# VH-VL binders against o60147, part 137

Target 1, 175 residues: o60147
Amino acid sequence: MLEKNKYLYIFRHIQTNQVLLSQGNVLKKTALFQLPYPLQKPVAPNGMRPAKLRKDHWVPLLKVEFPNESMFQSVFMQLLNYRKYRSVQPLTSDLLKLPIPVRRRKIMRQEVPNTIADLADILNKEKFPENSVRLQLSDKSDSEYADWPPSVQIDSEEIKLSRGFREKTTVDEAR
Key: E = the ipSAE of ESMFold2; O = the ipSAE of OpenDDE; V2 = 0.75 times the mean of E and O plus 0.25 times the DockQ between their complexes.

## First folded at step 6 (VH-VL)

Design la11 (framework fv_lerdelimumab; at its last look DockQ between E and O 0.03; V2 from the best seeds 0.00; counts 0 for: pae E 15.9 > 2, placed apart)
Fold by OpenDDE, look of step 7:
Structure la11 (fold): chain C 175 residues (1-175), chain A 120 residues (1-120), chain B 109 residues (1-109)
Amino acid sequence: as target 1 above (175 residues)
Amino acid sequence: EVQLVESGGGVVQPGRSLRLSCAASGFTFSSYGMHWVRQAPGKGLEWVAVISYSGSNKYYADSVKGRFTISRDNSKNTLYLQMDSLRAEDTAVYYCARVPYGSSAFYDYWGQGTLVTVSS
Amino acid sequence: SSELTQDPAVSVALGQTVRITCQGDSLRSYYASWYQQKPGQAPVLVIYGENNRPSGIPDRFSGSSSGNTASLTITGAQAEDEADYYCNSRDSSGNHLVVFGGGTKLTVL
């Protein structure tokens, strides 16, 4: 059995590309609080938090294995801080020219690359041991959004896509 | 509505070149990996090439490597396949297909395909 | 490169259940996806991941996996289900390579 406490899963919304962070391979309802926009019915595509977590609307984007839970927690908190920081930054003049729904959608579309870049930035600063952090992506091309430090080993295999959670694979079980 | 429309197919002689285009609409093109898949007449599907969202990464099937070039112009929402040194075995309907962002290798949308015939 | 194998043809009686199987080493590491193709048409995604159906796909379509195999099951086959079915997955020997099965022609009797 894999120790979920040292695993970071990042999920993306299949329509909006919003991002949720998860400890372990199953999304919890509390993850919705990570979203920067207010809770309104019914649809996230309008830049709103959904009323309920629909696990089937989220797919794994990447998986990160840390050496221990402490390192996971550190990175996890930092990721949340980066997101918060970004959410309070003034909007550019270009964005302000757009209608609010369009603006929100545009911002949400940047969450995936921003999150990946944030993760890389955090890891570059943490100075973890070489190859001590294992990164697995649903699409390996997503690694191009950041420069990864030597502490990060990018898996050659991509994660399987499962809505709301990542199922164990034969490869995962063999590790 | 998501739409993919291939064009550029036709009849060419062996050794010649042809350039296919795939016009995308109804979605943020730059946020999706794109693939070319072909199907010879009466045969199965064969993967041809992939290009990443930004165009930074490209991969090809061994059967076309060195002859075909996949590219994209995100400002034009267009995917391309430059086919050089065409062979008879390249005769096929060529499909462009979208892979959802952050996804591995499933195609949620396909174009209608464009027929390429390589014949003497 | 990795290969995926499918039976070239299967038949099912109307209203009955049929399973189409895909086999290959890549399936140990990656999920298969399934596509339906009717004559003169482009393929249509019917199943991806373990058992995910795109919008518009009937619930009689389901997916499963075991070891180096993946299966598409049609529970209660309809006449309109007669088509060619292809599986695909990532190629375990490559980075962004993709491999397709040879396809299975499904006849509804």
Scores: ipSAE 0.014, ipTM 0.583, lowest interface PAE 9.1, mean pLDDT 85
Fold by ESMFold2, look of step 7:
Structure la11 (fold): chain C 175 residues (1-175), chain A 120 residues (1-120), chain B 109 residues (1-109)
Amino acid sequence: as target 1 above (175 residues)
Amino acid sequence: EVQLVESGGGVVQPGRSLRLSCAASGFTFSSYGMHWVRQAPGKGLEWVAVISYSGSNKYYADSVKGRFTISRDNSKNTLYLQMDSLRAEDTAVYYCARVPYGSSAFYDYWGQGTLVTVSS
Amino acid sequence: SSELTQDPAVSVALGQTVRITCQGDSLRSYYASWYQQKPGQAPVLVIYGENNRPSGIPDRFSGSSSGNTASLTITGAQAEDEADYYCNSRDSSGNHLVVFGGGTKLTVL
């Protein structure tokens, strides 16, 4: 029995730039629980957690290919821990001075660069073999949020934007 | 299994100091902000203090500000409350409590509490 | 400063429905959470957010809110539900301040 490569899929929200992590190329509705539960009673569209998963609002950010399940699980769990870590921190005084809607937007806009930096930090510490991890981005300039170790090879080709990581059907495009 | 165990309570005279400890197990302690909540005998719950996961940010109730210091040692999975200039109104059971992911201002796990009695 | 007000005591007949209320200005902006405390024991979370039950909490416990008021409802009250109940929330004027209600003693008759 041969070990199979394992993929980490990361999505961003087209409006808020919030980030979701996925083990599969399609988001499950339970992925929304990765986002903080809102403290405000009104749940605005620019809030911390939407009430429903709208697949047309989430697009690929990046994809990571690992040589095996063990490496994938280690990185995936660490990445989730970094997000939990950040979410329980008190807000800075500068953020607290902002009106709540402005504060939310500023926090959410940092999720893409923060997630990319977290991923790179984890990979720098893991000491994986050279060129053993393949990284593909939807926008290659996003790689500039971090310094990457020799274990990471950044794919020269960008991910095409779509509804998830699967090829879109012709029904929408035919119109 | 998440466990929080407080210790260090006892009977002390007014003006003295006491240090409480909360030993954490069954979770990644360094990933969670932690709170102290107290309850005077026969009275309700009162929030005391909070410390961020790293220990960099600390906030206190007005009733204890300047007298109590919250701290943590992530290498020992231990939360502390240094209580200086103790007063009779500080007599209470002291609980350590964990907030769940997302900092929703509610506590999913509580310790059993340690009693502090301030009297002469 | 923000306070949460609860009735000190409420009674319910065995098997009947009871509602425990929590009122304060902060509840216009923030959800309440509810804790059960039996004598000599630590509090136990029973409801968080609008109406979420932690694993292991019976489905007879539910929560709701409107305006500045949050409610904990127990349908089909059992003898084991006799306890003190506390609500908590954030201060509407500060993001890191936590407030508790004064507590409600529930007696099951």
Scores: ipSAE 0.000, ipTM 0.471, lowest interface PAE 15.9, mean pLDDT 81
Fold by ESMFold2-Fast, scan of step 6:
Structure la11 (fold): chain C 175 residues (1-175), chain A 120 residues (1-120), chain B 109 residues (1-109)
Amino acid sequence: as target 1 above (175 residues)
Amino acid sequence: EVQLVESGGGVVQPGRSLRLSCAASGFTFSSYGMHWVRQAPGKGLEWVAVISYSGSNKYYADSVKGRFTISRDNSKNTLYLQMDSLRAEDTAVYYCARVPYGSSAFYDYWGQGTLVTVSS
Amino acid sequence: SSELTQDPAVSVALGQTVRITCQGDSLRSYYASWYQQKPGQAPVLVIYGENNRPSGIPDRFSGSSSGNTASLTITGAQAEDEADYYCNSRDSSGNHLVVFGGGTKLTVL
C-alpha cells in the first residue's frame, strides 16, 4: 500500500534512549540490525542470547508524513546513511577517557537529539514544497533539537502511545 | 608520526582466501574508524569497507558484501581484511586509510598498499 | 547518484594554471577532497574541506566548489605536479559512505 510508504516512524528505547527507524507503525525484528550495542547482555553457555524485539520497551519518538513515496525513500535512505556515518566517526577525547559502560550510556543517550538533528539537516538540504512534510512528535519539546525548514509543518497533536494506551475520539465513543 | 603499514598481499587463485593486515602507529588507533580502499591496476580508487573505533559497526561496498570481513584488534593497533571467495576483479592494491572527524569523508593518512593478485 | 565524474586527462604547460573538475550530486551537500597519486605510490591528500591544505602542500594548490561541481586549481604548474588526481566526497544517497571520482591524469608539458 502506498499509504505505508509515505510514513517514517522513529522509535526510542525507554531505558537506553537508542533509536530505531521504521517504514510502518510496527517495528520489525530486522530493525535490531540498526543497533550498534546489544539490548541484552550475553548469557552462558551460548554467549549472546538471540535478540528479541520487545515492543513494550519501544515508544514512538516521532512520525513524518511525506507527500509521496519518492520523497519518503530519499529521506529514509539518507537518514540510515547518516546513522552509519555517525557510527564510524572518531571518538572524542572526552569520551575516550570514560570507562566503557559510562561511554556507551553517553553515546546512546545522544541518539535522540542526533537523529532529530539529522532529520532536520536532511530536510533542510532537500527543497521540498512549503508545508508538504508533516512532523508529529510524542514530546513536542524534542522539536527544539533542530531548526526546521519551511517544508516542515509541525502537528499540534502528539502521537498516541501503542503500549496499551488508546485515546478514543468522541465519534468512537458514540459507537 | 602517523604510520599505516599493510601486509598479507600476494598471488592467490580464484575462490581462495587471503587476510590483509594494517599495522597502525603514531596515534590513538582505538579512537578512530578505519577504512580499506583498493585500486585495480591502471584503474581508480574504490572504497571497500569501514569499521568503527570499537569494532561494533562494519559497512561494506556492494561488490564485496558477504565475501569480505573487516575486523580490528585495538590491543595490537591492527586492522584486518579477511577476503573470501576471491575473484579476478578483486585484483588490486589494497590501502588502509584513516578518516578524521568531519562532514566530508576525506583520508588524511594512507598506508603504502599491499598488492593482491587473483589469477588462475 | 553516488558517482563523481572527472575528465580522464588534462594537460598544462609548465608555469601555467590548470583546473581539474569533479561533478556529482553529493557535491551539492558535501565538500570534495583531492588526492595526488604518482606511479607506484599511495595517494596523498592535497585539499580537503573545499580549500584547506595539509601541512607540506604547496600554496599553488587550491579548491573551490559551486552547485554540484568541485574544482582543484594548480596555479603555476610545476613538473612534479604531473600525476593522477582523484576527488572524493561523502555520499548519503545509498549504501556507500564515500565515493571517488574516476581520476584525472595531469600531464605537464
Scores: ipSAE 0.595, ipTM 0.826, lowest interface PAE 1.4, mean pLDDT 84
ESMFold2 (binder alone), look of step 7: mean pLDDT 91; pTM 0.933

Design la12 (framework fv_lerdelimumab)
Fold by ESMFold2-Fast, scan of step 6:
Structure la12 (fold): chain C 175 residues (1-175), chain A 120 residues (1-120), chain B 109 residues (1-109)
Amino acid sequence: as target 1 above (175 residues)
Amino acid sequence: EVQLVESGGGVVQPGRSLRLSCAASGFTFSSYGMHWVRQAPGKGLEWVAVISYSGSNKYYADSVKGRFTISRDNSKNTLYLQMDSLRAEDTAVYYCAREPYGDASLFDYWGQGTLVTVSS
Amino acid sequence: SSELTQDPAVSVALGQTVRITCQGDSLRSYYASWYQQKPGQAPVLVIYGENNRPSGIPDRFSGSSSGNTASLTITGAQAEDEADYYCNSRDSSGNHLVVFGGGTKLTVL
C-alpha cells in the first residue's frame, strides 16, 4: 500500500538563517511564499512573485515523522500560521531605527530558534501518543531551543550534511 | 495544568507608576508569546501589548505606546507590564494571556486578572 | 484602527440555536477567535481558526467565516451558555495588532 505524506521537512538558509517548511524532501518555488517581504512594499498572499532558489543555499534543519496524515496536516498548518503572524507584524521602534538590511538580518537570524520553539509548542498542545512523533535534527543542539513533550522521540543520529546531500535537497526546477 | 496569576494591581493617583506581574506555570513559558489585555469596569476587552517568546519583539496599542513597557523573565516564568504616566482611562482589570501559535488573534489561556484603579 | 462590530445583545430559548455575528474589514484576511466571559470571570476561548474548538469546549459551539463576517453558532443552547461573547481578529491598521468586538450579551430563555 502507498504511504501518504506524514513527514514535515524544515530547511534553513545557510547565510540568513531563514526557514522554509516543506511537505517533501525537496524545496519547491512556492515555498518562497513563506518568506516575509518588507512591509513598505505591497504584500499579496497569492500574488507574490517567488524569488529564485539557489540550490546550494538551503540545507535541512530537521525532519519530523508523524503517526498519520491528519496529525501532520494539523501541525503543518499551525506552524504556517505562526510564520504568517511574524511576516505581517508591525515593526518595533527599535527595529525601525536600523538600516533595512541590518533590520532584516536581525529578524531572519531568529527564525531557526523561533521555528523550533514553535514546533515544540504545537506538539505540547496536541494529544499525541507517547514516543509517536520522530524528530531528527541536523544539529542535535538545536533541540535545546525548546522543551519537548513525551510524545516526541528525538533520533540519536543527526541528519548528515555533505556537499552531495546539500545539492540533492534543491528545488525541482534545478534538476 | 496551565496557570497564569496576575499581581501588582491597586489604587494609584494619576501621573504615578505601577508594575504588574504575571506568574506562569504548567507550560514551557519561553515557547509562548504573551499579551496584556484590559477591561474597564462594565466595558469590553481592549488589547494592550504583546511580547514575543524570546522577548526580542514588542508591540503596543496606540493608547499606551510611550507610557507602558512590556517585558519578561524566562528564567522566572514571569511577564511584566510597567505602567508609567497613568491616566483615569487606564482604570481596568488587566489580564495576562497566552498566544499558542503566534496568531495575535488567539489567546488560549487567561489569568484571573488584577484590578488597577487610577483616581484622584 | 480597524473595528469589529457585534450586536450588544441577543436572546435564545433553551435548547434552540443562536448565531452571534462579528463584522469587520480585518475578517477578510484573518479568522476570528471567540471568547466567552461570565460575570467576574476571565474570558475563555471557545472557537478559533474558523471552526476549531479547544479541548473541553462542548461540540454545540461552532464557527464560520464568509467575506467580512464571522459567526459563532450555539446549537441547542444551555443555561450555562448565558454570558458575554467577544470576537477578536488581527488589526489591519498596522499599529494596533489585535482588535476585539464590542461584545454580545447572550440571554438564555
Scores: ipSAE 0.000, ipTM 0.480, lowest interface PAE 13.0, mean pLDDT 77

Design la13 (framework fv_lerdelimumab)
Fold by ESMFold2-Fast, scan of step 6:
Structure la13 (fold): chain C 175 residues (1-175), chain A 120 residues (1-120), chain B 109 residues (1-109)
Amino acid sequence: as target 1 above (175 residues)
Amino acid sequence: EVQLVESGGGVVQPGRSLRLSCAASGFTFSSYGMHWVRQAPGKGLEWVAVISYSGSNKYYADSVKGRFTISRDNSKNTLYLQMDSLRAEDTAVYYCARDIYESAGYFDYWGQGTLVTVSS
Amino acid sequence: SSELTQDPAVSVALGQTVRITCQGDSLRSYYASWYQQKPGQAPVLVIYGENNRPSGIPDRFSGSSSGNTASLTITGAQAEDEADYYCNSRDSSGNHLVVFGGGTKLTVL
């Protein structure tokens, strides 16, 4: 068995707080299809090209190390399904009364707590061994958005961030 | 019990205007987002416009933007589509539809449709 | 903007299983819904949010999705299932909020 893809990286946008999931330590342009709200207006007449990915606008939120690729794939696919599910949920009456731009900002701000809660929910439902999943956050207080199962070990060290996106920070923490 | 009934269709010359109405009954109209969807004779479905439950937010397909105006009167349980500067390509059966969610595009109830023919 | 692609026609024998597919990049982010339309009638929602059936829709209708593809499956097709089937989804690339597939005409032999 190959152990290549046993890390899950989650990134957040520095301005909008929108979240992107990644199978590795580098975001690919295709990850932008996860977003319900475009980062910039389409400029092509046919609108077929996705918005340009600016890597310096995305910072690591957290990374998760799994014991093997099978566990990683299971959790990754379930997180993608949770994101799709959330995109079609009914809006509350309080949100519906807001102008669309204000409503979108409020929804986007909730992506960080929602993604963390979804990750914890998935891990609580799975039968993983005790202390087999390692979680490292950029801000440890974000771990308070959820109750974690015994399978999860939260790293006491936060992911180091400097000015702008530092790919080396996430790569250096791998393995 | 839920019912949507469109009216106002007819034959109209290019460049003229027409207003469609959709009368809703059997549910709390003011709690749902509403859409207009059209279908040209022998062709597929094409989304036209959406209005939020309060009426404050509206979006349009690029093909009708600037020419069509969606509106609603919650006190009368009625949805409207004001169609200005009509073109031959606007010829279609126009359906009003209720969204299960805000703007997910899941249309659980449709009206019977009203035919708009734009011809000289 | 995102397009949704459907094959224009498909046939199935009475009592057999048929699968109608819808493909587009928006389906990676949003679930499709499926509509049945018979001649001279308004569309009827048969599946939404991956695999939810509205009240009154027979259990032979089911939905699934994977990647950029959504599928409508009719298990044990009946004569009354002969119709046009449309998928739709949200367009994430702009302010065009809803997009429909071109439709698939199902013939029950």
Scores: ipSAE 0.000, ipTM 0.492, lowest interface PAE 11.8, mean pLDDT 79

Design la14 (framework fv_lerdelimumab)
Fold by ESMFold2-Fast, scan of step 6:
Structure la14 (fold): chain C 175 residues (1-175), chain A 120 residues (1-120), chain B 109 residues (1-109)
Amino acid sequence: as target 1 above (175 residues)
Amino acid sequence: EVQLVESGGGVVQPGRSLRLSCAASGFTFSSYGMHWVRQAPGKGLEWVAVISYSGSNKYYADSVKGRFTISRDNSKNTLYLQMDSLRAEDTAVYYCAREPLDTSGWYDYWGQGTLVTVSS
Amino acid sequence: SSELTQDPAVSVALGQTVRITCQGDSLRSYYASWYQQKPGQAPVLVIYGENNRPSGIPDRFSGSSSGNTASLTITGAQAEDEADYYCNSRDSSGNHLVVFGGGTKLTVL
């Protein structure tokens, strides 16, 4: 929290299960660039990439504390590359049989298990010291989406956000 | 300065093979997905193939599937298109194009193109 | 059909505004990007993701979308804008990742 360069926060959308990565406990509007854009139109109810960031619609999924800035940067960059890679894959035949709105909803719901699996894959490839990476999950059962290396210590303590996050936050209504 | 330079085009008879190359410079080639896009004389742009940054995933337009093979050598910063069983309809200028890291389906840089003429 | 539809030609007087349109069902789901191509040259990206300009593209170029239609607008057309313009979008109807429009030839009178 105080050592911002060592922490990765991952947020999930409360309705769509879309995922955003953040270098710190505050979501910035630029995090929306991680969602399928520029080519994706909004998908009801919230779209693939919203016009503005509504902080009350995003909740912490997990927080990762790294031993140092170098390890943080390596993992963060690789996660962004995994997200880019997934965004360009052709859809499976099963997904192609579905109407576009249903198909996109299924794709969005898979972002949570996919992101957790990608994170674990990256951490398994990197050779970090035993118990050197601290993983906090809002829901500990989400750890079951992957096999974790010995470098990872998992705990289920509450993820603390910046003092002003969602506290007294109001969102302008779209007209 | 990002540069993509295609080579290997030429005149070839129907049923023959040709291999195109695209030499990349000015960026970290291994971090970007790459595409081949072609344009028949006096016609529009047509997407041909894509290869992922690692080379693990490859996809093709239906018109070339089974005949063309896309590949890359990240150690040489080079993209390839192996074209087998060429047809008159494959006559076109072939461009290599870079897909940006954080987006999909559009190209921020294109090569100058290399002309392939399939003629009897 | 998997193709995006563009009018084959459009004309505009020097200094006036022109709108080039691209239509297809994929545009209900995905934004279009736009390329300018001059004779004997490679395409150049002018608009991506509805209305974003790459570095070096003049402010007179803008994009918009509504329903199944995307538009490229050139406000105050100049002689150097005479070119072919292509839209493209992501194709979700098959294993095609990308589709292009047929192109629109812009003549600046």
Scores: ipSAE 0.000, ipTM 0.480, lowest interface PAE 14.1, mean pLDDT 79

Design la15 (framework fv_lerdelimumab)
Fold by ESMFold2-Fast, scan of step 6:
Structure la15 (fold): chain C 175 residues (1-175), chain A 120 residues (1-120), chain B 109 residues (1-109)
Amino acid sequence: as target 1 above (175 residues)
Amino acid sequence: EVQLVESGGGVVQPGRSLRLSCAASGFTFSSYGMHWVRQAPGKGLEWVAVISYSGSNKYYADSVKGRFTISRDNSKNTLYLQMDSLRAEDTAVYYCARTPYEDSGFMDVWGQGTLVTVSS
Amino acid sequence: SSELTQDPAVSVALGQTVRITCQGDSLRSYYASWYQQKPGQAPVLVIYGENNRPSGIPDRFSGSSSGNTASLTITGAQAEDEADYYCNSRDSSGNHLVVFGGGTKLTVL
């Protein structure tokens, strides 16, 4: 009946360059739990609501199409694990010598290069067939943050979002 | 394919110098911290040094501090270890290894190693 | 500086469960990671950050941590698991150093 999901969308914050992963072309409030807690106030498990998602602040960074859902799930879970481990580990010595406001800004700015590098790392580690993975970037120059395996086709077509991306869901989640 | 390949090992006399290289491919080298780890024949793993993704911060094991210098060239995707004042106890296979952060405490990709033998 | 202590050798019968331990004061503050090394080969990361498996590592490998002790458990040991196992962690001395355990040689009988 319905084809299972084989698309990964990655969004970036227009001001901070922070990154959110999505299993579809619409961001949900739960995506905010991906953000590093040391740079964002953590949401208490009991009784506190997550911060409201302002979808007008997020734009597509890239879209990946996988041959099947199994490959999508494997890559998505690995990418979440890389993000989680980067956010939980102690700060690098390079960052510790900087003033707190400068440090915070540099950490956030590195999320785009790091996410792209991690995605490429995962795809290089997996032995997918040649030209089986389609990568579409909003800014093609972002492909230069990584070396891509033969399994990846880079496409320059505009990333298409659902009609409801910035309208109903943004209103519903902002309130 | 993500790979690290060490080179520059060989036989060298005590008191002399040797430079090791580690060529990285298949990932964005400039986004990762890098370690050197050694293993004497028949012995365990011993951490040697780490360098930050930018090259700004470097840390060394007490056994090599003042004698070894870690460096990197991100434009060439290459890590280096300059080894000065070599001693017999520096004889080991030297591995380069990648880390997500300089102080993560784990290394997810390792090279095959290069043998350094310090003997008269 | 702090050190990590491992027993030098352990044996397990084929198909049985074995537990390899690592002990040190740094483990009160940091999780241990575990590496498998076969003769003539480079180490392979099998567990990181207490109990996370890299892609390609069988689910029979698991990690745990309590106090100053970390453990690697292999459930249903296979012949190919015969190897040296090393734990590592951050040194708690404040010098931002990395420390390895002495290694445990696992023999599968």
Scores: ipSAE 0.000, ipTM 0.494, lowest interface PAE 14.0, mean pLDDT 78

Design la16 (framework fv_lerdelimumab)
Fold by ESMFold2-Fast, scan of step 6:
Structure la16 (fold): chain C 175 residues (1-175), chain A 120 residues (1-120), chain B 109 residues (1-109)
Amino acid sequence: as target 1 above (175 residues)
Amino acid sequence: EVQLVESGGGVVQPGRSLRLSCAASGFTFSSYGMHWVRQAPGKGLEWVAVISYSGSNKYYADSVKGRFTISRDNSKNTLYLQMDSLRAEDTAVYYCAREHYDSLGFFDYWGQGTLVTVSS
Amino acid sequence: SSELTQDPAVSVALGQTVRITCQGDSLRSYYASWYQQKPGQAPVLVIYGENNRPSGIPDRFSGSSSGNTASLTITGAQAEDEADYYCNSRDSSGNHLVVFGGGTKLTVL
């Protein structure tokens, strides 16, 4: 209750490699507003809004624990801004030469490296106490996309994809 | 209670400059992106510009790009719009609007607006 | 350069249901939000996302979307609901980040 907003949960789409940020360990439908492209192709050219949230299509990428809610909010807001404004940046000539589906796939593929690099950049700009920010990744090799400041401690244990960011407790299983 | 109060509107001649201000209160101003939206008399809403929470990212509608500059002072909880080379078609009520933190695209709070009249 | 299209005017009898629609390519990728504007007043957010109401907005207001179309529904319209209604959406076409519909004037008879 007292520490409920000290964690940043980052999810990855299992097929597209797109990323969603969350303040909670379970995605809300509103998280889809973060996506610049729909997750599914329209069957007819009269179009589709962002796909319905399929929780089984999103797996943990990483979990960040902050020492307090203020630091969490600061980093979360900065990371959302990096994502929002990257999505509206002008495309390079090389990308504009590609068919739209190929172009979107190439852009989506970069979301995991970009998000990890953005997180490290934010944490390097803001001086947090040594070992005060704890990272737990689903794949520790993803930490290699960035150089981390002394404030960051990377957990030796990886997140198990089958559980998402939730672990069943004895109490939960009894109900 | 969230409040946004615009000021600086008035009557100006074509080609002149005007600076609008938006005073924010009741929330952590430095945590939100801010937008300017205008409405010509008897017409619909038109998006003008956005500035990110830190001031690092700025974007403009093509109709104002190169003429208008959005800025903010987080220490004063104030948003600005510097309007240069004003044209008759810039005549409108200008609203300051707060961006919802989950998305660039919608505004949960609006100011009362300030009228800018560019007289020929 | 994408635009959102709304009918300019619609009427509803007191206590009846009315649906205001918004159409455009942006709605294929992004949710619409809806604003109510009364004469001489600033717009007020009434629906955002698929069907989220801000605090203070009556439960007679609801939203829905399908394909390139978003709708605002007022179930049991009241006299005070007479206003202009605008939809908006995020636009990534390169010329605008945000796009608004032309507005629909609702008259409550």
Scores: ipSAE 0.055, ipTM 0.654, lowest interface PAE 6.5, mean pLDDT 82

